# Designs tried in a protein design chat: VHH binders against Salicylate/benzoate carboxyl methyltransferase (BSMT1). Part 8

Target 1, 379 residues: Salicylate/benzoate carboxyl methyltransferase (BSMT1), of Arabidopsis thaliana (Mouse-ear cress) (q6xmi3)
Amino acid sequence: MDPRFINTIPSLRYDDDKCDDEYAFVKALCMSGGDGANSYSANSRLQKKVLSMAKPVLVRNTEEMMMNLDFPTYIKVAELGCSSGQNSFLAIFEIINTINVLCQHVNKNSPEIDCCLNDLPENDFNTTFKFVPFFNKELMITNKSSCFVYGAPGSFYSRLFSRNSLHLIHSSYALHWLSKVPEKLENNKGNLYITSSSPQSAYKAYLNQFQKDFTMFLRLRSEEIVSNGRMVLTFIGRNTLNDPLYRDCCHFWTLLSNSLRDLVFEGLVSESKLDAFNMPFYDPNVQELKEVIQKEGSFEINELESHGFDLGHYYEEDDFEAGRNEANGIRAVSEPMLIAHFGEEIIDTLFDKYAYHVTQHANCRNKTTVSLVVSLTKK
Key: E = the ipSAE of ESMFold2; O = the ipSAE of OpenDDE; V2 = 0.75 times the mean of E and O plus 0.25 times the DockQ between their complexes.

## First folded at step 1 (VHH)

Design b06 (framework vhh_8h63_2)
Fold by ESMFold2-Fast, scan of step 1:
Structure b06 (fold): chain B 379 residues (1-379), chain A 123 residues (1-123)
Amino acid sequence: as target 1 above (379 residues)
Amino acid sequence: ELQLVESGGGLVQAGGSLTVSCAASGRTFSTYAMGWSRQAPGKERELVAGITRGGSTYYADTVKGRFTISRDNAKNTLYLQMNSLKPEDTAMYYCAAKYGSSWYTPLSQYDYWGQGTQVTVSG
């Protein structure tokens, strides 16, 4: 499989810091199998932090959807780029809880709820489906309800659902992944992404690819969602409007580039291989999102928020542990692309270098990641 | 199975150079990631340099640009070349081995340790 067509977040494991011994399956999903060099043991700390930030917007839009659709007896929800394991259900739990609490408050019967989990066909849906009984047990305890879970394998840059079938669409940290690496990046040698040393042509290539991909995404979702249905999307983004080469949150791609350059210096990676590798990624700003949404025209913007937050590097007592956790997270999202381009044999060594560079980065005073949360209503 | 013995420590003037070595006994040296740790009196032990099975290196900020870690798998020996030595580099230097490819692990998770070699830098 060509990793250039990976356009969703790779599967992240459940957060080890919140692992509960009450459920053996949940505990198994929490267990780390590696020593910082194995991305398969990476925790989901970032995904949980992103969801907690977007939660107020998700709750409001879920409530407004129910009210504006006059409390339908059936709701179909899509989670796009769902990943695998318990993390697939974090947003779904909040949505179901919000619906049930609202219905109870206004003395309405709760709807039947179908939850459609979408990711690429290579995603570990079997692990996610094995978690469904445990999730429904938790819903029965907290909400006295259950849901029906379906898989929808495929790229969200294609049709996934029948026409006018979805009521609520959620996607967290998936749409910053492009359908493919942009064309015309030959002048951006040695950089995995946009940096201060990149030519303007690289910025324009990435922006153009993002505009095409996000326009396609909106058009496809507009066919699948009912009128007055809601969509809540979270992006890795940036606040910079007038300096297109300045990046708020792409330190992780710079650190990965530095780590690969170390391997070139050590003779483990050729310079030509590094020069040919580019991330299919884009961090939009608020203005870029508004322009695409308004031009495509199928959706009204309800809310568009920019949030800065610390990834946690500076608050960990052990900088070494912070380096390991960050390396594991970046490995989880980038490993398939790296293996396809550089081979499996460099991966452990690469992420040891990455953990080291994160440790150096943790000593900087001012590091903020920017996330954009947008909520949309189908016209 | 793996045993580690450090040598090459001693007294050196500030600005000078010194090479410490670690001789490993056993047929499996090439399967270990290796590191150099140091402990000054009254301070915690810190990892100052690491090297993977494949030769990829790490250096603590305090020594980066001054120290060079290397390994010779044919001789089962690890080296630390120390240049531009400072009084703050005075410490007991320990050789450490961790089974696997990664040097990036808590010091408590290293599998084998040497007994140390003293480096004293006078100023």
Scores: ipSAE 0.000, ipTM 0.193, lowest interface PAE 18.7, mean pLDDT 79

Design b07 (framework vhh_5c3l_4; at its last look DockQ between E and O 0.02; V2 from the best seeds 0.00; counts 0 for: pae E 25.0 > 2, placed apart)
Fold by ESMFold2, look of step 2:
Structure b07 (fold): chain B 379 residues (1-379), chain A 125 residues (1-125)
Amino acid sequence: as target 1 above (379 residues)
Amino acid sequence: QVQLQESGGGLVQPGGSLRLSCAASGFTFSSYAMSWVRQAPGKGLEVVSDISGSGGSTTYADSVKGRFTISRDNAKNTLYLQMNSLKPEDTAVYYCAKGPRYSSSWYKLGEFDYRGPGTQVTVSS
């Protein structure tokens, strides 16, 4: 059996021009669902930190959208690549609050707001939907408003919404996921992603796949967003000062690769299975984002910012707890793919090794990850 | 049978440099992480540096960061440690080890799968 093969619902396999193992691997990218203690607490902290960094851009673009559209009476917003549970509402709450505050300030009626939560069909939408009544109750208390919440299952590398129906799109830490593992990867054995020792051909393969995917994303969204509608997108990125191959030993995919290699050394994971596993991921720099957006042509760039983001810096926190917090965050985004490829039995041990490594190296405990925030207006 | 043989040790003045080598055989070298581990006189084992099987990831003890560089040549099945700006505190027997990708802080130093007989590095005036 092909190591990349992932069992999934058959209808998703048959509706695509791509090969089945490509789509099965992408479909396994579903975030870890439910509200388990490790998954819930780590995922919540990560997403709150990322939103706090992007909040000024999100607020400004929400206000400008409302003014440029002349205060429409109906607004449809989407969160693409949402998490499960309470985290699905973080950006939506900021958007609704911004709209209501602005409308009160300028003496306009608040619009009716549809909030569409998008992720792959395998996402645990039920946990999120159970929270809707409590979210609207809290929104009524804080904002004297409510919203209509819908699920929009599907890949954001396909059409998701009817033409000219969306006013505002937010997506955070989702668009670095590629539609598939890049083609023509070679000689990157033992590594899940680009490392400083990877061949130049690996970088080129990943960049090319990102360029195709992000171009497709922009084109598809341009059909769905109204003229003068907006997008606010946040990526895990890298500095323009780094060598395109450079990923130090504290990069999260490097740490995960090393943790998997430890399991190979202990006989828990097959070497051939490790060598066949590659992350469908890309961390762009500012210039790479700008070039794709400008070449695709449907959107004008409003802001493009680089920010520091610390996955594990907690003042006076125990070293094990800091390492565990980062491990839980990476587990939340990677576990479905890992289970599909390696099986469930090794996952707890794998992330114990990950957490241990983080706690034992000062660089890993205090590193700052680059986040790129871009805001766009549909022409 | 796994075999590891260190070489390149010797006597050097403070501020000098040495390059250690470790010849490996009896296993698929490129598939295993490798470590340099040292034992100073009267002290226990200390993990100096680790390198992944591909060479894509490296780590260093705080005491040697910026002065030591670990590398490997998978075509020659050889592990290296370039040691610059040597200090008297670096005096130790240095061992090449085939072992897990973890620092000595969490594992007892005797938990490495295999190590060689070691090479003596002495830094003194």
Scores: ipSAE 0.000, ipTM 0.094, lowest interface PAE 25.0, mean pLDDT 76
Fold by OpenDDE, look of step 2:
Structure b07 (fold): chain B 379 residues (1-379), chain A 125 residues (1-125)
Amino acid sequence: as target 1 above (379 residues)
Amino acid sequence: QVQLQESGGGLVQPGGSLRLSCAASGFTFSSYAMSWVRQAPGKGLEVVSDISGSGGSTTYADSVKGRFTISRDNAKNTLYLQMNSLKPEDTAVYYCAKGPRYSSSWYKLGEFDYRGPGTQVTVSS
């Protein structure tokens, strides 16, 4: 047994005394469930697009994995941070298709595939699993391989799978969520994330938490993934290297902060509540991502790509509609957390403000936000 | 800070020509692929053309092939789009876009990190 893996416990041991608030916060890190207008399933167009952009990397890594493992008869795939809805299956579908096409090409039998969908226990898995029959039907039309779908509830910052059981991990737009709000985050008043007006200490706090979390993630996955297994991970990142505090005027957390400040001004939200709220989020740049991976040492980087980030400004003719669509997207990923802290009553008004602010910054063209796609091989 | 500024747009008759320019600053221009993208009224963003950092590789949308030519002057940090035989359907706001760092294996059409404010091109009789 690798001495590095002696005490990995599946459950995040929350120290008992501070446990309730932190736990409550972590529970709120799920996306909006259901299939309603404000659900993640209905407002995940951006995520779908990102998956499409990452598809070539996913295909290549899937093929290489199969080859390097000498075409195993069994493959276990995990989707980490799957959220809810049909998008949970997009990557899996591509993986299975890739495997089938490759196997046919080399005249080998397709493997049986176990697919594990992971998210926090509070995630709306029911909505996702309702989609399984449709998913299976589509697979039967295009593929000869058997796929079995399972749920894996839990934080991906904990152990989720048995040792050396996974062959391929995919995660899209999940790992930029931290396990908790950074510690010692002080003097970031009026902002729920990093801005140019934030102190340098805020940046460092977020970076440190990211490094800790992602290192833990890599360590845990290294225990679960077979040698020569692969991971394809997509982050929200940033393209700025020189100024770690800089975010463009249309940064989604900046706009949300502005919206909340409006509510404070209007007397709907207390200033103290705003000041107490920070996003458990970090958008690393390429260098920061590389450094963590290299330092941890369990994985080799195969590919690392940066892609432009678009929340939908370019798809709508009407600035108002664009604003609303963006607001809905951000709402879908942040609403549970916001409700937990600010209450449900202000949420509609908040995202109306958000939509408005998006329209006010419609001319912002220099985006600091990017999608980072990284592929890794287990050493 | 990355800056992109388009110029050269305007009103032109069908069959006419325009040459767009994009002045780039704030990054090593030659290390990045560049793109022209456009947005027509009521339509989404369309990638028109890409060019590699060195200028050795170019790609065009089918709709503009044979009519448009993308080029760059790395010494001047400038991207160009020569547009010939313009059609009414070419009417759009044209944007200069900065792509990812160029490598032969990573060149992909339509990927960009930054975009300029755009220049209006109107083709009308």
Scores: ipSAE 0.000, ipTM 0.240, lowest interface PAE 16.0, mean pLDDT 85
Fold by ESMFold2-Fast, scan of step 1:
Structure b07 (fold): chain B 379 residues (1-379), chain A 125 residues (1-125)
Amino acid sequence: as target 1 above (379 residues)
Amino acid sequence: QVQLQESGGGLVQPGGSLRLSCAASGFTFSSYAMSWVRQAPGKGLEVVSDISGSGGSTTYADSVKGRFTISRDNAKNTLYLQMNSLKPEDTAVYYCAKGPRYSSSWYKLGEFDYRGPGTQVTVSS
């Protein structure tokens, strides 16, 4: 439906307000000409907010990369853990726009740009690639340029690119996913993740796995990126330094745990199945990121920022609609793991309960989340 | 020490309404399933309603479905039973009962860890 989708989108125009013009383009990327995809719209709003927090860091690093490499005629960009369709192009658009604006400002020709989209082999790359003609049409209108888009299927906990080939690496809300569930979680039964009631051993197990995984990620990217190349990473994170068990930003795993416990109560899930299920997830703090980066040693930290925001700001409808939208978002990222462990038959009932719990908890919980944005230069 | 204390019982006419409360202490209330259990004069214990620790799942005896609503306020450590369209057959002592941590299957006698002292409900024509 990409050719029809392209033909239905009006040509973007330049306005006095660059932010409005840019927002109009971003809106076109996220909406397919109807309100029938309300959950997609809500997920796109969250991704736009995450991008807005990372945008100044991404822009600065893109400009500095171009200047420090003396305006190369070819740039290779990687988007790691691109996951979901059209949203992968939001950061790519910003990178290309930044390069073109900078080149025009200093009176240099824009480079040819290769954009590599990375996710696991099971990702639906075909749907994403069908969007590429639309993306290039909009780039031609807004920037009078185009890019070349390639797929790089595989885990970013393995080698993905040839040595010294990448100039800029971007990843948003992907590196909080661990390569595997940590070992030694037997004392954290009934919890999908770290909670205030979790033993200290659970925190240590998750931290240890995160340290191993992030160290491996940095080593692998150090082989693929050119010297003075840049990497910008956004994590789901936390602000707590003194209480490692306090997880303000992880209410969604607590709600999922509560929903699964409800299914155990109804006899639809066994206690042993729930006790055996743990999320391969970790929300680091600023100090934990610094320690891994400094110890691994291949990258200099340029910037490391913490941003908090109220998730309730994204819910404009009534509480029930808000609960459904959050349930759809958590379902999108967790459903394959849940089906593999619990089976397909419980999934609809599970997320109906999740939506209800979001509605109830919106009235009594702080709905804040924390994002960490770090930018790195290859030594 | 686990403690459960019911309140809100009394005399009511057929078709009337009552709301029962149970104040809980001595355990992490939100981590445990809870039940309302009743005993009518000359009869055994009957499970009226169950609620999961989070409040997301509820069950009801066929005798009370559509008339009674179980709920909980985990911030206040309180369990509730809203009883509407009361019948003479609802006359009983109502008990608040504590269950297992997060799994339960209660429509059998003797499956409760702890039970409160009870509150009398009398429905009289």
Scores: ipSAE 0.036, ipTM 0.599, lowest interface PAE 7.2, mean pLDDT 79
ESMFold2 (binder alone), look of step 2: mean pLDDT 81; pTM 0.834

Design b08 (framework vhh_8h5u_2)
Fold by ESMFold2-Fast, scan of step 1:
Structure b08 (fold): chain B 379 residues (1-379), chain A 124 residues (1-124)
Amino acid sequence: as target 1 above (379 residues)
Amino acid sequence: EVQVVESGGGLVQPGGSLRLSCAASGFTFSRSSYAMGWYRQAPGNQHERVAIITSGGSTNYPDSVKGRFTISRDNAKNTGYLQMNSLKSEDTAVYYCAAYKPGYSWRSTEYDYWGQGTQVTVSS
């Protein structure tokens, strides 16, 4: 008898190779939910790229979790900062697929899987939940399985889950957002974030806030995750270790600052309003992540990797469309903060100016973005 | 050529030991998502898994061999091993090495590699 019979399943796999199958599934997820404005398309391309970079780490940690917990019959997974609904299912699919394939190879039944989606209460969870039947239909076709999906509204800088309940935590491009704007930024006037013209005090203020927030995040997750549970986190980051003001990979906040300065010149925004606005954002380096994780002490680092990629590869070649797509993407992540500070009236004009600045700085479309991927085990 | 090749099988007395080797070529274990397993089939018996090791080194065994068999891997040598101790006549079987990539094999069998098998006979 052929020993491969143990991993043979009555699947509806395509004739296409693995890469084509993966991209077909991602495309189906991106098309779901109807219209798909240009900003959603751009965000989907970015999330696909980030998942591609993190996938080997995510797969390995899912395998290690299952093996070390000796194949539990129930798994609870959390996706933190799920943002646009369909994109959160990309990582969840890889997790479920990894579990099911591993269980088949060891001749064990697949566990029941609860998937908890987390974002702030204002996030459109209803659109995400409407996608769940489609996601389960795809899982049934590809894996002969399904999952249960729950919402966990709230900040991940607070408790979200019951004690010792989570087995696997994933978060992608969310932890670079701080709980609040740092204090003591009065000397960083005209800048929305750290730039070459910023004082050292601005860097220290942002670093201090990041250290406090990430420490709190780790402490809270340590209460919610089981021992030997795994966590995989991806950050927008930087490779610079010695010059704290060097931010080659983060042009988007500079273009937003330039756009706001245009509105000040046109009399639509006061200079004092611009000077008072700062982004609750931080791009850490590898050493800063290690120091926080080690000092908090609840987790062991399995892997910590730095990856660079060209963001421009995922935009339209047409400068007008590229400018519009980038503007829509930055609008999606910053609009609530901008409305709270400047009011709704300026938003459309602001992002028209942002799109224009992208076309004037075409080289920014080809700038390398740095991602940090860290995987952790709960002690 | 992408393949896995077993070696180390043979005849051994009850209570004895054997070490099987599985050499992989055409792909690498280092930083790879490939897991490795050992499977066996004896005449009259169903095919069964006897050990599995993940790319990170975590292991799992069925109760029939737990405590007697140990699976390991040397990523630098692209080689996996099965150390078999306290062998019993019921361990007589053809042993197969398999390497697979969890997260990919459901879409394509090109990530599942099986060896030719090596005979293990436990007999006096």
Scores: ipSAE 0.020, ipTM 0.562, lowest interface PAE 7.2, mean pLDDT 78

Design b09 (framework vhh_sonelokimab_d1)
Fold by ESMFold2-Fast, scan of step 1:
Structure b09 (fold): chain B 379 residues (1-379), chain A 126 residues (1-126)
Amino acid sequence: as target 1 above (379 residues)
Amino acid sequence: DVQLVESGGGLVQPGGSLRLSCAASGRTFSSYYVGWFRQAPGKEREFIGAISGSGGSTYYAVSEKGRFTISRDNSKNTLYLQMNSLRPEDTAVYYCAARSPYYKGTLFHESQYDYWGQGTLVTVSS
């Protein structure tokens, strides 16, 4: 395979007849054009894999919510950290399908559904909104229904919705991002995140910031959700309880650090800028999640599951394509922060180096990650 | 305005070795990322390898599998490609290409290279 074509996935163009069956709909969600085409495809595969893992929990909680609320005629759903484009609609589609199938089985009318998409104000909501007519066309084909889509721009570490208005909240791979870089990381110089060489003070700083942020998140959502409403949250996490410096996702940030060090060597990034950069990220374990939820006190834990899996970026036999796919995935989640700190002009070169480093570190191809899925009921 | 001229192509037997050179003229060559691409008859142009301005970082297509080595001599404004264990499948026109170190874009796309040589033919045949 010629690597020049790795960034030329066909674009999805909205048309009234574009997606006319279920397979075509799934295919369309995985395809995009433009500069980020391969990054978007890799992100779509990741989001689909994460949703597949959380789907049984999401389906059960959606059904139980409907039954316990006695089949309301109106449902308001929030997708927190929705990202942009077609990926915003993966979980929303599953929720709506679950509601409609359940209502049909119990011979009740489907509710009207408001779908609120949340991300930071800088998110490309206009691209997402342009996809809404296509999404409703597909819902009409598969479910003979539609939904109303709204944007709720802002940090989910602030109030986003009116009091007692939400019935179901979903968030996937968003809550491991902190509101800010923790303070007191000066002894962790040379590391973008927690590594085996990090001091215990770095772990404590990150844990403290996560505890503050997740507590605030739960408090804010408790004001916005109705009693007996449900939340389903998925985190990048870890299984280790006894070694706080062990991280199942550590290779992502180590390879990014190595790539940035290459740019320092080439004279494209200053050493002082690299030393000042820390990821606002935290991968909790099961015990840490339970402690925050129980201490905050507004929610009952229904289910908390740990899943090991590879991210699915290394299905290629060509190591170059595998490296490029992994680079595109990491780029998609880190690019805005990297641009803010280092400037836009280094980004393409940075991720070319990242792809090369993945190719040189074959062990990254089989790296298992951990995801935590938790479902909550509002007391 | 950078001009690139490849040399060193020719006929070589399977299992043989060949070293290609690319001579640069114009502005400061030592700051440019430079690479090698090839185009076989009836096929599209493909990436072989690239090297940073300082020579500190090298990048290779997986298909070369350690058979090819890229190097540069900035004092002579020259880029080299050492090819070992050549196979009939390596028969192609080999191109030298350069891009600015500050140019936004991927090292792996031919479209991101600003300056190209005319190419030099390598034929691997008995």
Scores: ipSAE 0.000, ipTM 0.136, lowest interface PAE 22.0, mean pLDDT 77

Design b10 (framework vhh_8cml_1)
Fold by ESMFold2-Fast, scan of step 1:
Structure b10 (fold): chain B 379 residues (1-379), chain A 125 residues (1-125)
Amino acid sequence: as target 1 above (379 residues)
Amino acid sequence: EVQLVESGGGLVQPGGSLRLSCAASGFTFSKYAMGWFRQAPGQEREFVALISWSGGSTDYSDSAKGRFTISRDNAKNTVYLQMNSLKPEDTGVYFCAAGLRYGSTKWSPYEYDYWGQGTQVTVSS
């Protein structure tokens, strides 16, 4: 037997400490076994860190929503882009806990809560749904409540929910992924994304695609959410306002591009395949988010915050171990796209090279990643 | 010029011990993972042990686990292999190798940038 097996089961609860039980359960929800264990673990740590940064905004908006809607007896919550699914329960737990604590404080009955988990149809919802009984068991122990969980498969660049049905929408690290690779990237060959050497036309192409996609997202959500309902969205973003080619997160895709170029040099990847590969990704700044939200017009901005942090989940004395940890994180989010374009055979070698390049990058300067957290109220 | 020079090999009886050393020069030793490989007559080079650049992580072949210990001294630019409970099948030429990667490909001799000349280990009565 593998001791890690019992530690990853969400139903495992043998601790007498109530707070330890909560953290143990939440931690277990973010873990998955198999050959991808390091990749899943790294992705789960990143998502927990991102949620911890957004948590005060999420809690405040959940409380204000309940008060402004005069404590409804029914609440419908959507988690958009749930990815692996396990991490979706982290935000859902915080939302339900916030509602129950607030209702108890003001001496009102807790609402019935529907929790909708959204991702593309190809997502393994069955793995996520296996955690629902354990989630409800822990929810009964911690909050003396339960919720109803169901899946909503489909792109959030399309309608997902009935008109005026949602009260709260949450999405974390999903909206920086574009609906498609932008057109007109012919002059950006050899680059997976925007770099300091990219032409202005590449920046314009990515910005235009982001503006189109985010505008569509807001319009669609405006039809599905009730008046005075809330949205809390977290993006990978940037702090730069004046230099459109400087990106706080550019090094992720530059290092991946350098690693792919190593494979071209070794004859494992063709130059033409590298030139044809572009990330459907965009890291907006605060001003770009404000402009799209104001132009679309359905939502009022309550809060918009910028947070800087390292993509890595731990400080490492060994730069090589730090490189491996960051490689595992980037692998977790990019591997399906890389397999689809380059094939499965190159993936292990690619990320070994990526880890090396991260090590060289870490030795030269401090790394910074920017997250943008925005909260919105439906007008 | 890059050089790796192995020493400490010799003849030993089954159950005996040997300590191999590898002295490195001509590159930034503290930035390289260091490995030990062996080659028996008529066979290809096989992985024995690996240590990360800082010494914080080590890895061993199944045949070496529990018997061999890899260590390094970055101040002296030297990597060591302490071999205990030696068996006749441990006989071979032992090579030290330097590589920038500490990953799944550690088993492959092709992932290493620099190699020593080798030192002979013979386990026989």
Scores: ipSAE 0.000, ipTM 0.109, lowest interface PAE 20.9, mean pLDDT 77

